# Designs tried in a protein design chat: VHH binders against o14958. Part 13

Target 1, 349 residues: o14958
Amino acid sequence: LNFPTYDGKDRVVSLSEKNFKQVLKKYDLLCLYYHEPVSSDKVTQKQFQLKEIVLELVAQVLEHKAIGFVMVDAKKEAKLAKKLGFDEEGSLYILKGDRTIEFDGEFAADVLVEFLLDLIEDPVEIISSKLEVQAFERIEDYIKLIGFFKSEDSEYYKAFEEAAEHFQPYIKFFATFDKGVAKKLSLKMNEVDFYEPFMDEPIAIPNKPYTEEELVEFVKEHQRPTLRRLRPEEMFETWEDDLNGIHIVAFAEKSDPDGYEFLEILKQVARDNTDNPDLSILWIDPDDFPLLVAYWEKTFKIDLFRPQIGVVNVTDADSVWMEIPDDDDLPTAEELEDWIEDVLSGKIN
Below, E stands for the ipSAE of ESMFold2; O stands for the ipSAE of OpenDDE; V2 stands for 0.75 times the mean of E and O plus 0.25 times the DockQ between their complexes.

## First folded at step 4 (VHH)

Design Q15 (framework vhh_7aqx_2; at its last look DockQ between E and O 0.71; V2 from the best seeds 0.00; counts 0 for: pae E 6.0 > 2)
Fold by OpenDDE, look of step 5:
Structure Q15 (fold): chain B 349 residues (1-349), chain A 124 residues (1-124)
Amino acid sequence: as target 1 above (349 residues)
Amino acid sequence: QVQLQESGGGLVQAGGSLRLSCTTSGFTFSRYAFSWFRQAPGEEREFVGAISWSGGSTDYADSVKGRFTISRDNAKNTFYLQMNSLKTEDTAVYYCAASKLRYFDYTPSEYDYWGQGTQVTVSS
């Protein structure tokens, strides 16, 4: 995304008791920054300004999308915050219709723009052509669901659509009304298939047809993949989803031949161990986080020009990394599995 | 069809306790803020208490603070009014209400859906 320079126009509005009703009625999608009081401290002021400018830039870029941007001062508008149910300062909320979404990603203009653009789309993407099927199949690093329904008027599709709203934009929902498409994807009427990231085969959700609640419950129960990609738009949420206080983290640059190969090996390991509920590998592509690369290298004392895999303690950021010789050979799937087993058993910590 | 149904009302002695329930259907419960109002004979409908969509925020009328507590159970599509240390002046028809705009308010006009009400009578 090419971001323009700030044009000097203030688009982010301070929300108050005086205007909040009008604002909430005006916008179907509202980005709300619930911020700490701004003190006279220069550091605090600067931090606030940095957040504000990010929001202003996002607002400028998305000016044509009819998205509202507001800020709420936690101290000045304490009563309002209470009415709106905000209790965590420093949080960014997206209000979409009657849905409230907490943004737990990188607070950057590009990330927010992309996130909001994804969010304003329909929660379900309809597939009606071979080309779209191919596009669907190429998505490997998201949880995705696809269902076959009689029509958009089907009560089961409507339930599916409602379910999708619970997970947008983090989980992708697809549907088809086309028999040909359904056949290609081996879908039966009212069947919904669940795809775990990097897995070759989907899971047919049992006991079709489904209610909204059934679908939501199923997705919640299966929302932690064996291998998942860290994304800027949800990086904090993902990081908080640790297992037993640790993350197994793999750094691999997909655009690099060695990184690509390493990732393929990781995928294989994940596929081979997909039945282990205690295993969840967090894949981080350094290219997705250019500003954090130096920090990670320093913190973990690793070289991110090379593929890395390690275990990180979420509490104190202590970490142990697999020794990968500086030779032309990457670890085999077996070697990785052995190392992972040692981590899971507590031998490596 | 949107429905809000109050239950748990009745006759109770002063100093006693009641728990009112509001069971809802026809909309996504977790997305709504909820409130309780009450109306005594000859009086205007007045705010009793409210709970935010997240459940993390509640507020009460001064007359009931410290005695009444509102909670919600998303799994049951139900929210509650626990009334302790009841007084004769608490006698009223109690109504539950829902707001689709995520915020609760102290005025009835800000709410979208209403229950039919349940009678609470506190005797001396």
Scores: ipSAE 0.479, ipTM 0.811, lowest interface PAE 1.0, mean pLDDT 93
Fold by ESMFold2-Fast, scan of step 4:
Structure Q15 (fold): chain B 349 residues (1-349), chain A 124 residues (1-124)
Amino acid sequence: as target 1 above (349 residues)
Amino acid sequence: QVQLQESGGGLVQAGGSLRLSCTTSGFTFSRYAFSWFRQAPGEEREFVGAISWSGGSTDYADSVKGRFTISRDNAKNTFYLQMNSLKTEDTAVYYCAASKLRYFDYTPSEYDYWGQGTQVTVSS
């Protein structure tokens, strides 16, 4: 929709031992496709060409940003790949300053554009006005943190900023130096509040002030919330982050009245069960994955034109779905909780 | 303030083993690639071994391949050089090094952060 047709200009270059130092210095971000040697197989050649076209389209859209796009051949540039720490052929890496970020999302132009635009931004967004507080409060479907610090020169702010770099762009970090903003958000000096998606109240991170390592460790321990949204930019990483070999998956279209109502029920169940370490619900909005809808309907034997909730085995994709007849109202929060308890206790499998 | 500090050097008989450690502070350890270099009296610093930021890639000088192993422990902000089957020719001051950019290189001039050095002496 928003993408132009490819103009035929080659904006993706081959990285080599001769040019890599110049390229690394030239760009604020470097998007690097570490690829398998191109085989003689026609299907593999076409798949490689399609990925190259995706990178060319992304480079065209972001042409006026300081972002480089390169490819590294695993066989021809084996020594360079070793120097740069590339282990997985077929992977996309983003180099930002002294960070190397492996992209584990969907290899699609729109997903990559959004991911790279988020990475160009500073790792911490500063909140200094009531309008900005309102914008912050409207973000409910991401993990977000907000800290109150004396100034940008504070050692505690620097630790917070360095911690934020570990999670950009997947987790949103905010800070304020304004006492009025801090008072409205009930933040004490050097305190950081952690917001799980869809929760009413944050968790104040204990034992302030924090080191970078303490903040990173806390966030890593709290990255699996009770209810989370599947994002195209991290779908493979999210899917691999299962609990006991299963996912509880809920399909609901937020733009549809029934889907919206079902999501509100899921939020209520999640809020009432934050203390259950065995509960993690993955919400999927089918509108985010138009190319996967037919696949999921066929694989799971369900109708995605209506809300669904089920348990999926990560190994074999065997699944069991809650029966919600077309003639009945959506399940109540209590009915959903009962079904979830039956799943977690092994009564439903 | 970036600091690198070596330990574990000493005197050992030919055929023996030593484990060198390099403890670091003042930067995010997990983002950096690390290397060991050595310098014998009257000679320039030469590459010994390196480990990538991810730990998935290592490389060694031909003279030490199969005998030396480099490893890293991100939780301890420390990386190591395990030296086995030591030869008198391995006698040198051993230096740990980190680059400003997280790739490793074979040339000392590519490294901005260095330890003070630790003496390794191998007796016949």
Scores: ipSAE 0.476, ipTM 0.826, lowest interface PAE 2.0, mean pLDDT 86
Fold by ESMFold2, look of step 5:
Structure Q15 (fold): chain B 349 residues (1-349), chain A 124 residues (1-124)
Amino acid sequence: as target 1 above (349 residues)
Amino acid sequence: QVQLQESGGGLVQAGGSLRLSCTTSGFTFSRYAFSWFRQAPGEEREFVGAISWSGGSTDYADSVKGRFTISRDNAKNTFYLQMNSLKTEDTAVYYCAASKLRYFDYTPSEYDYWGQGTQVTVSS
């Protein structure tokens, strides 16, 4: 987004053993940058200054929210960092209530603002009407869960809410207490349905009712959908989650007619192959990453003005891309499936 | 009701090893930092080591660094103190402690919950 001009007011606080208890008590949500020691090296100083400016801009944009912004110097405040549980220099931590969340996304103002705004929302969205069911059903590109419970006082709802907090804001959790909504969604009492992105039907999580730990474990085991969208707020974690040292990567600009059509073909391939544990296609919308388009075009030797699908080796970024001629229609689902089979068998690498 | 219970203490020869356990109940284990303290006869409780809520950050008193290792197992609601290369000056009652806050501290007054203690005796 197009952000306001930074007004020059310092809003990011340097945290120390002298002030941290007051700061931790003052804010329900705290955005904390655990940074490397400032060095005399000009490159390192510039990188730190850029990140500090990003944090100051985010703090300005969100100044009317009860969100604190702080920094901890890894050398000067080493004891404090240990006490707070920070173990990785250069990391951004979000403290929400009694939770600490490590932010593994792009260090950019718009990404952080959206991430923090999602975190101040309730972890579970309650669905109480037919209109809200329809809105829920229209969400297709996210993992989402929905459960039916007796009331907000139910021990099973509380377990569900605790599990939702674990994945907030990355995974959408919904609940209903209304029998009419439950019937429309074919939900039994204390049942939770898991929706993989772009699939026609959900999976009822087995062995209801559930503990928090059982729900968390199930979701963790199912976070690699057959087709998943790369998101700026978790891009590094998603990229680290490869299969057998590779990523199958598809570029499709959703706002472009050819990109939209290619994404629809990818959805069909995913539906036809949802039971293949060796397949996870990483969909990248170039519009989500405007600063990385030129980098990807140069690194992969491809043009992102058109749809692309390829395989990328995670260790050296070597890649092979399917040939899609300009004067042909996009590949059919069958043609993509054949290419994917060649990739998974090792015929293409 | 919050409870902490130590186990694994006993008598051991100098140079030997012991593993202490602290089993907890009555709170969400994964959200808390934990510490070990010890108290020799006639002395105040002293910090031994601590582990962060994530398990990714630990700290130790200089007197035990390199010999003692603290760890946690969130599935068992238990954290541990592995004590190697024990010396006679390690003889003390060992206590596990938890704070309501997300951070650990070196001072006993910063901790809300304590175990009953377990005796460790190192003989020459």
Scores: ipSAE 0.106, ipTM 0.629, lowest interface PAE 6.0, mean pLDDT 85
ESMFold2 (binder alone), look of step 5: mean pLDDT 81; pTM 0.823

Design Q16 (framework vhh_7aqx_2)
Fold by ESMFold2-Fast, scan of step 4:
Structure Q16 (fold): chain B 349 residues (1-349), chain A 124 residues (1-124)
Amino acid sequence: as target 1 above (349 residues)
Amino acid sequence: QVQLQESGGGLVQAGGSLRLSCTTSGFTFSRYAFSWFRQAPGEEREFVGAISWSGGSTDYADSVKGRFTISRDNAKNTFYLQMNSLKTEDTAVYYCAADKLRYFGYTPSEYDYWGQGTQVTVSS
């Protein structure tokens, strides 16, 4: 996204006891930065100013969408913070209707713009044509669901829509009311199919028709797929979702030929191992995180100009990386599977 | 559609305890903050306590801090006021309340939804 130069207009409002009720009524989507009191330390002041500029730029870009942007000082507005239910200073919250969503992504203008644009959309996208089915089928790197229902007035569609709202914008929910579309996707009435990222076939959710609670529980139980992409908008939440204190991390630049080939190998390994509950690979495209590349190279002592795969301890970032020589071909799917099995069997150094 | 209903009121001796319940319907309960107010004879309704939608924040009137505890049970669509070390000054009709904006306030005018009230009488 080509960002304009900041025009100097203050679009970020300080939220207080006097104005919060008016602001909540005015906007159905409110982006709120709950921040620590600004100290006299110049470094802390600069960090605060940089985040303020990010919010101002985002507010400028999204001015036509009527999204509200506010800041809350944890010390000055402690009483208001209690009312809003906030306990974590330094956090960004999005208020949408009757939902409060904690933003667990990179505090960057482009990341925040995309996150808010996705969130302002309806929680369920309706598919009604062959062209829209083709667009749906092209989405491979997200968890996605699609349901077939009689109409928008169906109690089962309403349950599905409420479940979708719980996961927006991280998980993509689709629905159709068209029998032709349902036939193309092999959907029975009131059936919902769950697609893991990068998998060939969906999982038909059992015991249709579903309640909101049943759909939410199923999705939560299937949120750690065998292969998933790290996204800037959920990076901290994803990192905290470790398996037994570790992450299997794969770095590959999709735009680079070697990175593209390595990703295809990762997909093959994932597809061949969907039944292994101990296998969860987190794919990171360094192009999504330009500000973190230097940090990761220093911390892990690896070169991110080439594909890498390793095991990282979540607590202390100690890591073990597969040796992939510069003068050799990328590992085969079988070689990668063997290395992962060796690591998971306790050969972690 | 939206309904709040108090229960658990009654007569109790000074120094005693009482637990009030507020059962709700017509809300997505887990997304709303809830509050208790009380009104003594000839007085205006006053704030008693509140719990945020997440349950992570509570607040109380100074006169009840340390004696009253507000809690919520999302599975039962019910929230509670545990009243300990009751004083004769706690005698009032107790009301449960919710704001349509789902956050709590300290004045009656900030609330759109109210229960019918339950009488609490504390004898000396």
Scores: ipSAE 0.225, ipTM 0.688, lowest interface PAE 4.4, mean pLDDT 87

Design Q17 (framework vhh_7aqx_2)
Fold by ESMFold2-Fast, scan of step 4:
Structure Q17 (fold): chain B 349 residues (1-349), chain A 124 residues (1-124)
Amino acid sequence: as target 1 above (349 residues)
Amino acid sequence: QVQLQESGGGLVQAGGSLRLSCTTSGFTFSRYAFSWFRQAPGEEREFVGAISWSGGSTDYADSVKGRFTISRDNAKNTFYLQMNSLKTEDTAVYYCAASKLRWFGYTPSEYDYWGQGTQVTVSS
């Protein structure tokens, strides 16, 4: 996305006890940055200014939408922050109707624009044609759900829509009211299928029809897939969702032939090991994180111009990487499985 | 249909403890701020404690600070009032309350939904 130069117009408002009720009513979405007090230190002032510029750029790009942008000073507005339930300084919160969403991703203008555009849309995408089923089937790198219901007035569809609001925009919810679409996807009336990323076959959620609470619980229990893509909009919460203090991290540029081939190998390993609760591979496409490439190369001492896979300790970022001796000599699925097994068994530290 | 139901009330001796629970149904629990109020005979309904939608903020009436703790369990659609070091003046009917607002308030008029109340009696 090509961003314009900031036009100098202040579109970000300071939230206070005097204006918060009016501001909360005015917008369909309210993007709220809860920030540390700005000290007299030049470094802290520069960091604050850079985040303010990001918010101003996002507000400029989205000025035609009913989205408000506000900042709350944790010290000056401590009482207001307490009332609103903001407990983590440096966090971005999005208020949508009666829902509050904590943004735990990269604080970058393009990431925030995409996140907010997804949030302003309806939580459930309706599929009504067999051509739209093909588009649905091409989405492989998200957790996605699809349900078949009689109509939008169905009590079961309403429960599904309410469940979808809990996970928007991180998890993709789809529904169909068309019998032809349902038949192609082997969906029975009021049935919901759950797709893990990169899997061909869904899991039919048991015990239909479902309440909102049953759907929310099922999704929460299945949020750590065998293979998942790191998304800029959820990178910090994904990183915190570690297994036993580690992540198995795979770097591969999907747009590069070697990266594409390595990703296909990762998908094969994931499909063959869905029953291993100790296995969760985090795929990172360096193209999604251009500002972090140099940091990762320096921290991990690896070359991201080529595919890599390693184990990273989440506390201190100590890491061990698989030796791939030639750019054209990628590991087989079996070789990769053997290396992962050695990592999980403690033979590789 | 929105419903709140208290449990855990009863008779307890001064210095004892009770835990009140408020189970909820008919709305998305995680989006609501919750509060406990109490009403002694012949008095107005007064604020006891509150918890924000996120659980990150709590507040209490001065008379119960340090003795009572409010908490929430989003997985169980339930919120609690842990009452320690109970005094005879804590004797009242305790009500749980839910607000659609992103903030909690200190007056009954700021809450949309109420439980039926549960009696707490503290004997000397």
Scores: ipSAE 0.013, ipTM 0.482, lowest interface PAE 7.3, mean pLDDT 86

Design Q18 (framework vhh_7aqx_2)
Fold by ESMFold2-Fast, scan of step 4:
Structure Q18 (fold): chain B 349 residues (1-349), chain A 124 residues (1-124)
Amino acid sequence: as target 1 above (349 residues)
Amino acid sequence: QVQLQESGGGLVQAGGSLRLSCTTSGFTFSRYAFSWFRQAPGEEREFVGAISWSGGSTDYADSVKGRFTISRDNAKNTFYLQMNSLKTEDTAVYYCAASKLRFYGYTPSEYDYWGQGTQVTVSS
């Protein structure tokens, strides 16, 4: 996104007990920054102003979308914060109808714009044509579901739509009411197929038709795939979702030829090992996190201008990285599998 | 269809305890703030206690603070009012209520859904 120069208009309002009811009724989405009290310290005040500018720029870009932007001071508005159930200072909350979504991502204007644009969409995207099936099939880096239902008035479709609301915008829900589309995707009536990121084949969710609770439970049990992308909008939650106290982390810039090739190798390893419950690889594209590159290079003692894969201890950030030669040779899928087996068996730590 | 149903009311001696339950259906329980109100004969409905959507915040009327505890169980789609050290003045019909906006209020007009009420009678 190419952001305009800030026009000086104050689009971000301070939320208080006096105005919160009117603000909540005015907007379809409310983006709320619950912040620590701003001290008289110049550095702290400047940091707060920089975050406020990010929110002002996002509000300016989205001014025609009926999205409100507000700030709540944790000390000054402690009573309001308690009433609203906010307890994590420094967090962004998005209110949509009867949903509260904590934003666990990078506080950056482009990340927030895309997150909010996804969230304002309907929870379920309807596909009804051959071209839309092709677009659906090209989405590979998200968990996605697709269901076939008789109509939008179906009790099973309504359960599916309600389940989708639990996961928006992190998980993509699709539905079709068209028999031709369903035949092309091998979907039976009231069947839902679950797609792990980067996998070629879906998992047909067993025991159709489903309740909302059954769908929500299935998705929650399958949210840690064999290969997943770290997203700026959920990076803190993803990092805390470790497996056995470690993350297997792969750095690859998709826009770079070497990074692209390495990502294809990672996808192959993941596809060949979906049956291994002890394997979860976290792919990080450094282009998504420009402000964290220097931090990661310093912390892990690695060069992020080339593909890297390593194991990171989540408690102390101790890490071990696979040697990838400077002479253009990337590891083969078999060599990578061997290294991963050594990590999971405890030979590497 | 949204439904709230109270249970656990009845007759109890002063100094005793009761636990009220409010079982809900027809909506996503975890997204709602919940409250208990009560109405004594000839009086208006008054606030008793509330719990936020996250469960991280609770609040109580001054007359019940330290004696009553509100809690929620998202897995059971049920929320509770534990009433200890009951007084004859606690005699009322108790109503459970839910707010769509996930924040709790102190007046009945701030709530979207209501149960039918359960009688609590405290005898001396």
Scores: ipSAE 0.000, ipTM 0.335, lowest interface PAE 13.9, mean pLDDT 84

Design Q19 (framework vhh_7aqx_2)
Fold by ESMFold2-Fast, scan of step 4:
Structure Q19 (fold): chain B 349 residues (1-349), chain A 124 residues (1-124)
Amino acid sequence: as target 1 above (349 residues)
Amino acid sequence: QVQLQESGGGLVQAGGSLRLSCTTSGFTFSRYAFSWFRQAPGEEREFVGAISWSGGSTDYADSVKGRFTISRDNAKNTFYLQMNSLKTEDTAVYYCAASKLRYWGYTPSEYDYWGQGTQVTVSS
């Protein structure tokens, strides 16, 4: 990471009844830390100071953007917090226009910078060239949608844009107004295609043209794909989205040859089993979570230097991991499917 | 573009109940804080109650606390004012309101969007 040393300038403002109206109008995005009152406990004070330094570093990195950074004390500013609708002490909120987004990710400077840069962009990315289609096709680890519309003034594009705002930045929305791009992607006018992560083929959303509500409902009904990547910026929300009290968790470092090969096997198994509503695999790249590697190795009693797949009970974090004898002897897709079937049938707990 | 429409007003006997609805369109309902105001003939519009964008916080004017309840239904793009133990002094035109800044205020000037109003008449 290429983060600067903190320069000592205070860029994080305490939000109050006296300044909140001015602050809300000043910035395109407002990053707001709604924090517990700072106690006299030294450990709690240090944890607060570390989060404050993270916010100061992020504010420094993004100082040329119209992004504000504020803190709200839950006790001192209780009336203001109530008025603004903040319920969860210790939470980070991002205010964008009329939208309030709860940040459910790792409280780290790099994660927050990436999250905010995605949010300050328009909710829909416009695709107008063959090169941009290639870039779109390379995005495989997000849920993504793409629609073809007559123009930005289309009522159907406006509905699509409003739907996109509900899911930004977690789900990627794309649109094209170009007939050549639409033909390349087999999109008819006002049609939207929905891509699950790691799938080769999209699902054409039925009953075009769509209202905002219809698109939002469809996306909400399709948010648990057969294979998904754990993202630092949404890790807590993803972990709480368990299926039948368990997660099937696969650890693979994409940058490592063995991890890359294992991920390709996982993708194949997922593609072959999209029709199984009881199957959801959560892929974790340990490189995305350097501070959690030691914790996971200790908790699960596994070696994350090599690919792993296991089942984790969400309630007690009890886990069972597939025996992979050697990195050079990765399981075949068939062997992995057999192990998954044993998990789903209850033979493995 | 943005539209707020009240319904559920009418004539009611003192001690009775009414539920007002405000149906909205032209914006993302779940992002907004909503309020009810009322205006009696010859008086200024006064704050009645508010609900946060999350639904986790509500506030009420002292004159209606314990009698009125504000609620919201994001699936229906509608928010409500349940009025119980109605008094003759509750007679007014009731307006629903929304603010672009998602918070509520106690003065009409803090609101950007308004319904057309619905008459509530409480007879003795």
Scores: ipSAE 0.061, ipTM 0.557, lowest interface PAE 6.3, mean pLDDT 86

Design Q20 (framework vhh_7aqx_2)
Fold by ESMFold2-Fast, scan of step 4:
Structure Q20 (fold): chain B 349 residues (1-349), chain A 124 residues (1-124)
Amino acid sequence: as target 1 above (349 residues)
Amino acid sequence: QVQLQESGGGLVQAGGSLRLSCTTSGFKFSRYAFSWFRQAPGEEREFVGAISWSGGDTDYADSVKGRFTISRDNAKNTFYLQMNSLKTEDTAVYYCAASKEFYFGYTPSEYDYWGQGTQVTVSS
């Protein structure tokens, strides 16, 4: 995304009991910054102004979308905050219909723009053509679901759409009403297939047709895949979802040839080990986190201008990284799998 | 409400030790990087030390390296500054600060939340 220079127009409104009902009705999405009272201290005032400028820039970029941007003062509007369910000062909340979504990503203009653009879309994307099936099949780095239903008026489609709202924008929900598309994807009527990231074959969700609650429960039980991408919009939530106190972290820049090749090796290892419940690899593309590159290099004592894989202790961030002697000499899938086995067996700490 | 409250300040003789605590509430402690800053009369607020959200990375101002240690206790929602071999030049109001980022910064503008400050006075 190419960001313009801020044009000086105030697009971020202070939300109050007097205006909140009219503001909620005006927009499809409301992006809300719940903040501490602005003090007379120059440092805290400057920090508030910098965050306001980020919000103003995002509002400018998304000006002709039905997205509102507001701030709520935690002291002045305590009653409103309680009514709307806000309890963490300094957080961004997005209101979409009856949903309140806490934003757990970096407070950065590009991250917020992408998050909001994904969230304003309908929760379910309809697939009706061969070209759209090809586009669907190219999405590999998200958890994705696809269902076949009789029509939009189907009670089972409505349940599926409601389930999709629980996971937007993190998990991609697709549906088709077309028999040809369903045949190509081997979908029976009211069947939903669940795709883990980077896997070729889906899991057909058992016991169709489904309620909203049954779909939500299945997704929650399957949202820690063997290989997953760290996303700026959910980085804190993902990091807290550790397995046995560790993360296996792989750094690879997809746009770089060496990074691309290493990611292909990671995908192969993941596909061969989907049945191992103790294995979860977190892929980080450094290009997604330009502000964290220096921090990670210092914390882990590694060079992120090359692919890396290591094990990180979530308590103290102590880490051990696989020895890769040259950029040209990436590990084979077998070598990587052996290293992972050593990590999981405790031979590597 | 988000609150950061310092404790452990006071008067101490040069060469002595103090342990400052910053108790926090109103947010998820484990997601935040924490720092200590200090301000002497007539001076700007200066960086003292910081600890990353995971506790795996720490850094200190050159003037305090080897004497001060920052640590965190996620179970208690508290982080600490252990100050050893105190000098008269360490006399200042000490502020604790929190940033909702994986990384920590070195300037006050990079921190979202602040305590009210605790006075540390080191006499000769």
Scores: ipSAE 0.000, ipTM 0.256, lowest interface PAE 17.3, mean pLDDT 84

